VH-VL binders against q9h9l3. Designs and how they scored, part 78

Target 1, 176 residues: q9h9l3
Amino acid sequence: PRKMVAIDCEMVGTGPKGHVSSLARCSIVNYNGDVLYDEYILPPCHIVDYRTRWSGIRKQHMVNATPFKIARGQILKILTGKIVVGHAIHNDFKALQYFHPKSLTRDTSHIPPLNRKADCPENATMSLKHLTKKLLNRDIQVGKSGHSSVEDAQATMELYKLVEVEWEEHLARNPP

## First folded at step 22 (VH-VL)

Design Gh9
Fold by OpenDDE, look of step 22:
Structure Gh9 (fold): chain C 176 residues (1-176), chain A 120 residues (1-120), chain B 111 residues (1-111)
Amino acid sequence: as target 1 above (176 residues)
Amino acid sequence: QVQLVQSGAEVKKPGASVKVSCKASGYTFTNYYMHWVRQAPGQGLEWVGWIDPDSGGTFYAQKFEGRVTMTRDTSISTAYMELSRLRSDDTAVYYCARGDYSYGYEFDLWGRGTLVTVSS
Amino acid sequence: QAVLTQPPSVSGAPGQRVTISCTGSSSNIGAAYEVYWYQQLPGTAPKLLIYDNNKRPSGVPDRFSGSKSGTSASLAITGLQAEDEADYYCQSYDISLEAWVFGGGTQLTVL
């Protein structure tokens, strides 16, 4: 059986008006929630908006941040061949300029049994924060300091574990 | 109608540059990656790279690194591919093709292609 | 030269079944990446025929089917028709090359 990891990324704004989402932090945890990777990442372009309120990224975090190309290589080595769990994970892969096999991707924002368990519409897109509160009775992304990608990745993994058996069986019968 | 309209055929000398355009219509330009694929006469398909029209981010095949530049103008839903230092073996039909970045990677929409001929 | 290997040509009579193989490696098809198939009629741009190994876009007849196993994929065409005469390309992503890769293409002739 393939190993499973969960990923969460934080982005900052680059480009003329800061509308470009650039990877600035990436956290990867294993099935048990152990941190495999957690690095601040330096975008290739000048940061215009740190989006600190959401990203938790500050200028000081970029001082010794890992250059994007290097970080990307490190991250891809971890993800390759793994079942990767994430929330709205397409954004993370996009930020990494990376394509992961669909059959090895688990997006907790698109798992109907997970929403059902949380008493949400099955086809609705629920936030990680909401699902975590409803199903894990845990508050994440609180305060004004921004998100913790490690915390979010761990929460994502825990959420998936709640429906893993059912969902994996579903996927086996209905491969993406 | 959902379509990609490409610029006309080009004839270039070796060492010159060529810039091919691809105008999207019928869909939200920024919701899909724009891929570029070329096909030499009588040969197969070769992926050149992609651009994210939303961010302007690009990723090129290693073979074309340093020689290809992909850009976009969102105001007119147009993607551009510029290939420099042209060689005879760059002679090909160049296609733009959209591909979803979220969950559908397939190239589900193609332009009609632009013939670029490189000859001395 | 193509990363994915296809037979250069296949042929069949109308009504017959033909298969086109696509052989990859551990860094693409074998790395669980999905396989896509494209049909290219003479003088035209490629058209998506199969996505995600075995799914058909709207408008593609059920005579076309895809499968994947190990490091290889296959396109099957049943009830071969004259209009099926075209070039067929398989596609996948190669993680080692970090590139979308195509097969060399297969020319299908309907006899």
Scores: ipSAE 0.930, ipTM 0.959, lowest interface PAE 0.5, mean pLDDT 96
Fold by OpenDDE, last read:
Structure Gh9 (fold): chain C 176 residues (1-176), chain A 120 residues (1-120), chain B 111 residues (1-111)
Amino acid sequence: as target 1 above (176 residues)
Amino acid sequence: QVQLVQSGAEVKKPGASVKVSCKASGYTFTNYYMHWVRQAPGQGLEWVGWIDPDSGGTFYAQKFEGRVTMTRDTSISTAYMELSRLRSDDTAVYYCARGDYSYGYEFDLWGRGTLVTVSS
Amino acid sequence: QAVLTQPPSVSGAPGQRVTISCTGSSSNIGAAYEVYWYQQLPGTAPKLLIYDNNKRPSGVPDRFSGSKSGTSASLAITGLQAEDEADYYCQSYDISLEAWVFGGGTQLTVL
């Protein structure tokens, strides 16, 4: 019985024009929604765009932020061997420069039964915000202050739990 | 068609550097990692590292850390691998290979390889 | 030498069934990482043969099959044909090395 965690990351813009997405915050919660990890992360390159409207990241958050390499090591120790739940999770793994086994990955943006439950097309890509509102009757990512990766990770886990039994059975019959 | 076109064979002296290019066509260059894999004569495959053409981020095998540099030019969909301080055991065919990072990791597209010979 | 272990060679007659084993460890195959197989014909670049343990890309005949159990994987070829003569490599990801790793390769000879 593998442990299950949910992850959500916030990105800032780096590179000459801020078009490169760099990890600036990572939150990991357990099955019950308890926070296992929540750190601001300092990208290896200069931040050009904090993308605060979406990321919630401000310059002050970077003052004592954990260097990327250190944070990455901490995060990988948590994720290794676990079933990892996320929304559009490939973006998080990409930002971490990390490969997680496909069989241990759960992407709530690509779970047909979840979309069906939300009265959405099964093969459509729905936002975390939309699914959370529809299925949990909860508003996330509200306002202009930016996202909370903790809230998003918790919402992601709660969404997955709605279809966990059905989806795990499906995966058992049809391994990814 | 979908393909990776690599630069021609190279002959180098020990201590020199070599830069191999890999031009992608037929697909969105920035949607896949570009891996580099080498194969010494009569030997097996060895992973060197990858670059994310979208971000320019790189990750190298520990064996090559500090000696390999991967770059890309998105304007011409070309990836580059430079290996410095060459030695005889660097003699190999160097392949670029496309690898997914979204919903699969397989190396589903390979260049034809570039032979790099290191000899005094 | 190679992180994943393969037999150096296997052989079979046309029409026969052959299997190529790939033995890993708890930090790669045993860590649930998927196994990939590549076919390398003489003088050519490797070609993806099997991905995600047992899936075939388009164009790969169903006489090629992959399986995975524990820390090992296996490639099976049924109805062996002359054109199957090639080197075969298994691949996975090793979390301890943080690297993509290959088997040493298996030379398949069709008698």
Scores: ipSAE 0.941, ipTM 0.963, lowest interface PAE 0.5, mean pLDDT 96
Fold by OpenDDE, fold request of step 23:
Structure Gh9 (fold): chain C 176 residues (1-176), chain A 120 residues (1-120), chain B 111 residues (1-111)
Amino acid sequence: as target 1 above (176 residues)
Amino acid sequence: QVQLVQSGAEVKKPGASVKVSCKASGYTFTNYYMHWVRQAPGQGLEWVGWIDPDSGGTFYAQKFEGRVTMTRDTSISTAYMELSRLRSDDTAVYYCARGDYSYGYEFDLWGRGTLVTVSS
Amino acid sequence: QAVLTQPPSVSGAPGQRVTISCTGSSSNIGAAYEVYWYQQLPGTAPKLLIYDNNKRPSGVPDRFSGSKSGTSASLAITGLQAEDEADYYCQSYDISLEAWVFGGGTQLTVL
């Protein structure tokens, strides 16, 4: 069996009006929730909007941040060959300019059994915060200081573990 | 109708540059990557690179790095591929192709191609 | 030259079954990346035929099927028809090259 990791990224706004989402932090945890990677990342373009309320990113975090190209290499080295779990994970891969095999991808925002367990419509897109509260009885993304990508990645992994057996069996019968 | 409309054929001299356009219609331009693939006469398909119309981010094949530039104008849902320092072996039909990044990676929509001829 | 290896040509009579192989490596097909197939009729742009190893887009007949195992993939065409005469390309992603890669293409002739 392949190793499994969970990923969560925080984005800042770049471009003329800050509408471009650029990777500014990435956290990766293993199956047990241990942190494998957690770095602030310096975008290649000037940051216009730190989106601190949501991202938790501040200007001071960029002082010693890892340049994007270097960080990308480090992250890809960790992800390659792994089953990668994330929430709306296509956004993380997009920010990384990276393609991960679909058969090795697990998106907790698109797992019907997970929604069913949370008494939500199976085909609805639920937030990580909502699922975490409903299924783990834990509050994440609280306050005004911004999100913790480590906390979010850990929550994502824990959510997936709730439906892992059922979902992996489903995927075995119905490969993506 | 969902389609990609490419600019017309080009004839260039070695050392010149060519810029091919690809206008998308019938879908949300920024929800898909735009790939570029070329095919030399009688040869196979060769991937050139992609652009993310949403962010403007690009990723090129190593072979073309430093010589290709992909851009987009979201206001008119148009992608551009510019290839500089043209050589005779750049003669090919250049295709733009839509590729998903969320639910699939397949190139599910293709333009009809733009013939670029490089000759002295 | 092509990263994925295909036979240059295959042929079959109408009604027969033909297969086109696509051989990759541990950095693409063997790295679990999906395989895609495209059909290119003479003088036309490629058309998506198979995605995610074995799935057919709308409009593609069930005569076309894809499979994947190890570092290789295969396209099977049953009930071969005259209109199937075309070039066929397999495609995947290579993580070592960080590039989308194609096979060299296979010319299918219907006898």
Scores: ipSAE 0.941, ipTM 0.963, lowest interface PAE 0.5, mean pLDDT 96
Fold by ESMFold2, last read:
Order: sequence, then C-alpha cells, then structure tokens
Structure Gh9 (fold): chain C 176 residues (1-176), chain A 120 residues (1-120), chain B 111 residues (1-111)
Amino acid sequence: as target 1 above (176 residues)
Amino acid sequence: QVQLVQSGAEVKKPGASVKVSCKASGYTFTNYYMHWVRQAPGQGLEWVGWIDPDSGGTFYAQKFEGRVTMTRDTSISTAYMELSRLRSDDTAVYYCARGDYSYGYEFDLWGRGTLVTVSS
Amino acid sequence: QAVLTQPPSVSGAPGQRVTISCTGSSSNIGAAYEVYWYQQLPGTAPKLLIYDNNKRPSGVPDRFSGSKSGTSASLAITGLQAEDEADYYCQSYDISLEAWVFGGGTQLTVL
C-alpha cells in the first residue's frame, strides 16, 4: 500500500507586472492531517506582487524563506513514490517544475463521486472552499488575510477520505 | 488549423550558435509547455528541455545545461531554442513539440523539424 | 546509450502480429511513470500513437495497443499493413534524471 500525502501551495506574482505565479509557500500533510512540510519559499526572481489578499504572503515571510531550489529538492523527496492529493493539483506541480505519475495523482477538483456527494455536476470543476463548506461543514479561506496552505492541504485530505475507498477501487478497475 | 511551423535548415561552423524558431497556431500558445527534441542522422530521439510560454520558465536536460537557451515571444506565439558552442555531434533535426503540463504529459503536436548541420 | 531499451528492429508479414518491448528502470517506468509511444514514418516528424500506457488518440486504429508491467512496456501491432513500416519510440519520465527519456527506437519492416 502506498503512502498518501496532500499538498497545497501559495503563489506570488513575479515577472512583468507580477503576472507570473511563483511558489512562495508549500504545505504537505500526511493521511492523518499532520504537517510533514510547511515552508515559506523564496522565488528565484524578484517578487513584484505578493498577492497577500489571496496568498497570505508578506515581505517579512521572505526574510528567512528557503530558496526555491533547496525547497524544491526537499518537497520532491517527500512526494516521490507517494499518492499525492491536491486541489487543481496541476498548478502546484507546475509551480514546482515537477512531473508526478498520473496513476499516483489525486485531484479533488475533478473527482465525480466527490461532486455527487456535494450535489454538484459530476464533471464540474468545484472550488476547495465550496466543497469544504458543503461536505465538511467548515469555512476555510475566510477574510482577506490570505489562504493558509496548511488549512487547505488538511481540508483536501479530509475531502479525499470521503470518497477514498470508492475512488481507489474505480482507479484500480480503470487505470488513469 | 493546429500546427507548429519551424524555421528553415541551417548550416553552421563549429563554435557558432544557432537559434531555431517554432511558431504555434490554432491553439492557445500559453496553455502548453513547448518541448525541444533532437534527432541526429540515423539516430533516435533525444529530449533537450522545455519552456513554459506563460511564465518563460525553462528546464533543460543536464547534457545541455550551459549551452542551450529557450525563449519565447507570446505576442507572435513563437518559441525559440538557441544552442551555442556548436560541435559536429550537434548535427541533428531539431523538433519542437507541445506537451500538456497537467497529468497527461503526451507530446501530441510536433513541428516538421529544423535540420542544423555543423560542419567545417 | 538510451535510457529506455528497445530492440533495434522487428519484422513481420502482412496480417501478422508483432510486439516491440521497452525496458526501463526503477527511476522511470518502475517508478509508475506512464509510457508513451510514437510512430515516425520515413522523413516525417514523430506522431503520438499511444499515451498513458495503453490509450489511443483519435484516428489511431485499435490494432495498435500498449501495455506496461513492472519496469517494462510493450507495443503490440496486429493485422500488419505496409503503411506500418516505420520507426517506433517509447517515452517516459525519469525522476532521477529529471528528464523525459526515449527508447533507442525500433525499425519495423513489413515483409
């Protein structure tokens, strides 16, 4: 049985006019929601827009942040060989410049049984906030102080657990 | 029509540089990575690296680090690969190929290739 | 030396079945990375033939099939036709190299 982790990342704006999304925080939790990794990460290029209203990242967080190359190495060691759960997880992998096996990837934004439990169209893309409110009776990402990647990773793992048995059996019969 | 159109063949001397272009049409250029793959005469396929046209971020195969530079111009949907300090064993057809960067990573669209010949 | 190992050539008569093997390692196919197959007709660019181990893009006939087991993959071609004469490449991702890797290619001859 493979170990399972959940990941969530927060991005800041780099590049011209701050339009490029660059990794500035990454949180990884285990199956029980315990934090395995939670670091502020210094992007390799100049931060133009901290995007604090959504990212929760401020200049002070970058003072002792782990450089991207080092953080990436730490994160990849944790992810390698594991089932990785996330929400719109391709954005997280893209920010890491990382390719994970499709058969070991779980994306809570695109799991039909999960949408069905939330009374949503089975093939619709649903937000983490919406699914968490509907299925866990919990508000996340509240206010304008920014998201918490720890909170979001924990919510993502809890959502996956609601459908884990059904979905893992489905994937075994229908390999991705 | 979804296609990748590459620049024409080039002949170079050892020590020179070459810059190959790849113009995308019929799809949203910034939604896919652009990969570069080369094929020496009579040989197999060799991955060179990728560029993310949205961010300009790049990742190169270790063998090419320090000699390859990938860029893009989003205003004309064009990716570029520049290879410097050319050697005779860099003679190859250079392909651009788009790849999804989600869970399915297949290279589903290829340019016709650009022959680069390095000869004294 | 190609990271993924393929036989350099295979041949078969029209109507017959051939298989092309692709042998990887614990850092690519054995690490659960998917296998992709490309067909390259003489003088042309490669064309996607199989993705995600065993799936066919639209327009690829079902006589082409792929499979994966352990550290290896296989492409099977049944009902061989003259137009199948081409080079075939397997591809996967190698986490140790952090690189997309190809097999050395297999030249298929239809007798």
Scores: ipSAE 0.873, ipTM 0.935, lowest interface PAE 0.6, mean pLDDT 93

Design Md13
Fold by OpenDDE, fold request of step 23:
Structure Md13 (fold): chain C 176 residues (1-176), chain A 120 residues (1-120), chain B 108 residues (1-108)
Amino acid sequence: as target 1 above (176 residues)
Amino acid sequence: EVQLLESGGGLVQTGGSLRLSCAASGFTFSNYAMTWVRQAPGKGLEWVSSITYDSDFTDYADSVKGRFTISRDNSQNTLYLQMNSLRAEDTAVYYCAKARRAVAGPFDYWGQGTLVTVSS
Amino acid sequence: EIVLTQSPGTLSLSPGERATLSCRASQSVTSRYLAWYQQKPGQAPRLLIYGASTRATGIPDRFSGSGSGTDFTLTISRLEPEDFAVYYCQQYYESPYTFGQGTKVEIK
């Protein structure tokens, strides 16, 4: 009965050689796929690598971007107390410097029934793009303009909904 | 079309209580934060209170904190403002306003307001 | 709290003239979180600009917003008779959400 949201973040490279992944965009959708949050976010450190090919982030997006601390506060107001669905979501939480309870976290990259439905090995880590194509017959992350975090969050939610009943039952029997 | 309709305003004595309502339509009410903004006669706009889309967070101006309570019923598409311990300085037109986002944002739609008069 | 100070208090102009309204913040506000509202006599406020420079839906092109940091500006390129009203800036950067005291644009 808890409210459920899906999150997807885009990160840019900061720090030495751009190896630090810093939050640059965050999108959050509700169970119906409606956008609750979608903001470009300004990292506290200088951006070394926009990773545009993947992130879709460009310098122009940072001009009036929301400062990280402000954005984090806003995002936490949405995530707190919710079941949060994401794909490889540990990266999103890390970028947010936020700890969400494991019992309220759903990672579509680690749901064996989801992989099974997609005719993939249950213990394999499949990409969001692959799962979305196999199970939703939809192409995401197309082109060279980078990812759409809104699109990815929506796809993530839809994928989870396919296995929600089964997975929630599993978690109830096997609490993390 | 987005519509916000305030009700519940009227004349009340100092120390009294009043409950305002705002009926919303024309948009998915449960996806947006809502706010109350008031305007004393001949004065400017003053933010009073805000509530997030799911009621998880509320916020108040210092001038009303401890006296006013904002709430919402998403099943009824209605926003409320319970006003207790009313003071003369609370006299104002109270506007219901929709935020553009779930947590906060600019107020993209406003009701026509309801007048609250607190008499000494 | 972030205090927004608008200037001038009153701006007397004729139809067809250019109006420039200022809003100064007591501390830096990210442009994304600055809005302008119009309130005509006897009416509820209406959102004109948000994100400092983005026109709300249905807002005529003669309205424009600019600025960053602590200084923001609303410009009406050519005043129409219906533009004579009170204009408020507002920040939603941090709580409490505050309004400027307003600028009255009146007919000369």
Scores: ipSAE 0.927, ipTM 0.956, lowest interface PAE 0.5, mean pLDDT 96
Fold by OpenDDE, look of step 22:
Structure Md13 (fold): chain C 176 residues (1-176), chain A 120 residues (1-120), chain B 108 residues (1-108)
Amino acid sequence: as target 1 above (176 residues)
Amino acid sequence: EVQLLESGGGLVQTGGSLRLSCAASGFTFSNYAMTWVRQAPGKGLEWVSSITYDSDFTDYADSVKGRFTISRDNSQNTLYLQMNSLRAEDTAVYYCAKARRAVAGPFDYWGQGTLVTVSS
Amino acid sequence: EIVLTQSPGTLSLSPGERATLSCRASQSVTSRYLAWYQQKPGQAPRLLIYGASTRATGIPDRFSGSGSGTDFTLTISRLEPEDFAVYYCQQYYESPYTFGQGTKVEIK
């Protein structure tokens, strides 16, 4: 079995003017897309902007949400030692205040073969929504209710699987 | 239907060893943390040990640390508890319990338990 | 460790009556990580409530959970004959995972 997981996080705005991105939900799926983790998370600071249209987070979701430090511990137990797949994953790790080894990180927003397969410029940064539609013929992040981190994590894993063999070989020849 | 079936219990002398097994079916075993919980005769429930879905992390009650080892074989859908240096106070029904999540969670399914009796 | 104290130790009631069981934690527990179990004589425990207020699959509506912080409650709105059993609360907020000592609901 592959020790690989995909992660997607939703963030809310904290701090002055809500410009600080704080973790408010985290979803992790395994190679098969099965949900290993999915929790609403309570930031340590007051939420100024729920960013609901994008995050899907509402005030009601923060009622009895998992405190950040507890959630972080749980999430790290899943991520540690794994190949972690994500889209623009540096944002997720930043929100988690955790940095995964680069050699074990896979960012679908920076995989040239994936862009090539989607008939996009190899060095362009394409959105998860666009890649998912183009390569999986699936619509995600539809509507005004915000993103589903589970859906996004699953899509991210499926996208990576399309180029896994090629990309892993590339990385083996060119270690980060 | 989720099923958990414990085995390996029995009578053992103080200082002896015993290995419990739990055969799981009806769910994707490798996606969930598993737990042992015991209950001494006429007493309440006591958490003994837990193991994450991929065996990367294990945890033990202080009362069994250094003596018990939890492990799993995901290819066989089986959970184990190796019990060494057994004491009289380890006498209990040992339950295998499924966690609702990969790392932890409430125990949404339980086996019927297997009795371990430690005598002098 | 987080100590869970249940009260009362024994609750004697008749079928049809309302049962209220208390579980108090030695420190604050996020309600999302509080569960209730039912155990009948000679049987394994059965999950009733998780996340303090969510009924497990197949659990009748007469069972409900509430509470937050350090005080949690299990309520059986109208006792059925099959509800006479021992009930345990449990936290899975942090290790070691701990159970309350149990409340026995017996027939008056």
Scores: ipSAE 0.852, ipTM 0.931, lowest interface PAE 0.6, mean pLDDT 96
Fold by ESMFold2, fold request of step 23:
Structure Md13 (fold): chain C 176 residues (1-176), chain A 120 residues (1-120), chain B 108 residues (1-108)
Amino acid sequence: as target 1 above (176 residues)
Amino acid sequence: EVQLLESGGGLVQTGGSLRLSCAASGFTFSNYAMTWVRQAPGKGLEWVSSITYDSDFTDYADSVKGRFTISRDNSQNTLYLQMNSLRAEDTAVYYCAKARRAVAGPFDYWGQGTLVTVSS
Amino acid sequence: EIVLTQSPGTLSLSPGERATLSCRASQSVTSRYLAWYQQKPGQAPRLLIYGASTRATGIPDRFSGSGSGTDFTLTISRLEPEDFAVYYCQQYYESPYTFGQGTKVEIK
């Protein structure tokens, strides 16, 4: 009866020319889509590019943001020992400077049965927006105001539920 | 409506043990961190211990570390504080509080408290 | 640990007056990771403000919080009879999650 959570993060640009992706928001939801954690996070480095069109992050969000070190500690306390579902989740873990056990990681961008349900090639990397529209009949990430990490985490969990039984059985027979 | 009801307080001699309970209702208990805060008679508030939504992480004030154990049963919506090796300075009203998040703080709902009196 | 020092210890005011309560941290609380609570005699604390300035659900507009770094303020713009209580600040940034010693707001 291992607990399952879904995570989604928003990143801003730091480092030279804003090319480094640094964590600026993290949302975690439980199996039912209830919000367990949702914080704006202040990167330890100077923000060069807020990437607002995609991230939804503006300067005002950083005024009361939780420092990265503190937020990371809080997030890891939630994720430890859990099955963690995400979309292209390696990017989220990279921004967290964290490696979750492969056996407890579920990436909706790399689940062949999910792609098959969406009439996509099994080996293709499909966007969260695309899968959500095709399989859940919902539009997410609408407009130029940026993504909502809460909305995206919830969509990710719902997508995983569509293939959960099949994929968990597959992973039990083929441990990573 | 969120409700937190503490119980299990009473009179105990030094060196004794006591187990406090906090029954929770009106919210999804397993989504939130829980906390014990105490208040000695005529004194201010002192944080005692916190536990994450899933019990995986606990933390304690130095004054109680090694003597108190926080735990929770998410299937029964109940928070516990096992208090061992009690000392006179542990005399206080003990409050159960709900965090707004899966980890500690801030504490948006509090119980009415249960009195623990430790005598020689 | 982060020590929170509140001032004044007691604030004697009349209804309708503005109350200003101070909380000073022994080190910077970089995220303004500060909360304010109200406690009336014989009652449990009630959350007023979190994140230094965000009003908790159901808290009247007359309560406001401000501050940064080490200095934080709770303001009650116009005291009502029900506002006479003890007020505590708390940091929830790092363990131990310490409280200030309290400021009693009493009727003059």
Scores: ipSAE 0.495, ipTM 0.832, lowest interface PAE 2.9, mean pLDDT 92
Fold by ESMFold2, fold request of step 23:
Parts: structure tokens; C-alpha cells; sequence
Structure Md13 (fold): chain C 176 residues (1-176), chain A 120 residues (1-120), chain B 108 residues (1-108)
């Protein structure tokens, strides 16, 4: 079977008033949660808002960060041909300026069986932090220093494993 | 403790073939890109070829394209280099090297090298 | 392809002296995807510095790297007897991942 990876990205604010989300960190883990990639990434445009409370990104991280074009090439070499799991993953792909085939994409923010396991409305968009606490009894994104993309990618993979058999069967019956 | 052990070097005639192996231990082999680097006697280092953690992407120096093939067996923790149509200029010590990540990058661990000598 | 030119070819110094090794790239190596390796006679290369300035694990503080763009420097602040070796720079910014030709640091 196809190999599966999980991705999580952290974004900073660029563009007018810092409202555009630009990639500033990306972490990729394998099925077992081992780190395949973890780099700080320098956006090609001026950073207006580091969004540190959520992103964990500070100016010091950008000093030796990988330029976006190079990081994107590295990341796509890992993602190509893989089932890619993420949480609200459309934001990650948008920041990567990349289209991944829908048939190979899994989004833990939009999996009804996962919400059902958490005793949440099946059509609600639940946060990664909330699902992880309810279903894995783990606290992630603790404190005010921002998120860890490695921690978040690992949590995302573990959440998907809880519904993997059911959801893969659903997708086989309902091809995107 | 990370270890990389090359084997399969030796004396070969021009036009001949050899297959190099690199046995890996002390780390999760399937998480990392792997690389061959060679060094001719008395000369500097030359990158030869790299392969991603999952074999999906390979790259080669122009000097070896079409003649050398890099491969890996993640179930056996082994990296290979198939060298065909060997030339005198391929005479070198061949090093196996581990990248820091799933794609090629800085090489944080190296094997001891294996000597390939191509004679006319 | 990015060509790396190291200078000087040979650097003859005494223990305790400061060594400064240069690596110049034929085109920009943005993001500082540049590494330095040490190679002693009869041994495999050893990673010293990656990311232009980050010391690899177990590398002594006397080794430091700097530079960006096309010009990079390895500095050994106080040479020890074990530091007499050949040093290579390498870019891993884009394939082919080329090495410089080496700088030999030898006892004067």
C-alpha cells in the first residue's frame, strides 16, 4: 500500500496589513511519527506579522531559514505519491502553492467518524488541540510561545490512525 | 552508534562492472536520504549520486549518468551503487554517506570507503 | 552547476595560531546551504559545520563558520595538533551537490 505521511505548517503574516499567510515552518512525519522533515522557511516577501503567539516564529528563526522555493522542492519530493494527512490541510497546501491529489489527501478537521469518536457534531470543524485532548488524552500547543509543528504533525497522524480503516473504506466507496 | 560499512570494491577492467554495497546500522535507515561520494587518489571529494529515503528520487553527477545506478533496500538497511561501463577516471575510494533528513543535504555520517581500481 | 573555489590551497601554520579558510561560490547559495568537512589522512570526511554557521554535534567551539551568498569562511580560532587536515566546503543548495577542491592546513 501507499506510504502515509503527516504534515503541519506554521505561517506568518505577509502582504497588506499582514493578512496573507506565508509558510515559515514545515514538519513532516512518517506513519510511526518519526521526523522526515523539519525546517524554518523564509517567505519570498516581507514579513509584516510573525504571529508568534500561534506560529512560534520569531525573527531569529528567519536568519538561517530555507528560502521558500528550495523548501518547497524538498517538501514536494517527500509528499509526491504519498497519502498526506493534515489538519485543515487546505491551508498548508495553499501556503505551499501546491495541489495534492484529493484521492491522496486526508484532513482530520473534516472526518465525520473522528468527530463522532470525540462526541462532537459530525459536520463541525474541531481544532487539533481539542481532538487531541479528547481522543489521545494529550495536551498540545501548551503555553503562549506558539505551536510546535512537529508535535502537531505527530498528533495529526495519531488521530487519523483512530479512524484509518473506516475512513479509507469510505473513500474507496466514494472516490473523490 | 551510527555505522556505515562499504564493500564490493576491487580491481576491474575498463568496460567492466562492479556493485558496491553499504551496510547501515545504528539509525532508522528508511528515514534518511543516502549518498555516494568518491575521491580519486590524491584528489578532492566528488559527489556521485543521492537517493531519497523512499527511493522515489535519484540524482547523479553528469560524469556517471547512464552508467551508474543508485538503489537501496530499506528492509535490509543497505545502499547500493551499480557501476557499469567503468573507465579509468572512475578509479577512486567510494564513500557511503547519510544525509540529515529524508532528502539530500549535509552528510553527517560517512563510511570508511571502498577502493575501486579500473585498469586498462 | 555551482562551482566552489577554496583559498588558499595550502595554509602552513603553527599550533595556537588562527586559521581562516575561504570558500567562494560561482553563484549565490541562498539560505546558507553550505557545509564544511574535515578529512585527516586515511580517514573519511567529518562534518564540522552545516547551514554555513551551525556546528555539528561534538565539534569544538574553536570551529566557526560564517558568510552568505557567494562568500563563506571557516575559522579555527586556535589550532590544535589534531586540526592539521584537509578542509572541504560543500553546497547542498541544488544538485549537483558540489565540493570545493580543498584547503590543506599543515604544520609550518
Amino acid sequence: as target 1 above (176 residues)
Amino acid sequence: EVQLLESGGGLVQTGGSLRLSCAASGFTFSNYAMTWVRQAPGKGLEWVSSITYDSDFTDYADSVKGRFTISRDNSQNTLYLQMNSLRAEDTAVYYCAKARRAVAGPFDYWGQGTLVTVSS
Amino acid sequence: EIVLTQSPGTLSLSPGERATLSCRASQSVTSRYLAWYQQKPGQAPRLLIYGASTRATGIPDRFSGSGSGTDFTLTISRLEPEDFAVYYCQQYYESPYTFGQGTKVEIK
Scores: ipSAE 0.254, ipTM 0.754, lowest interface PAE 5.0, mean pLDDT 91

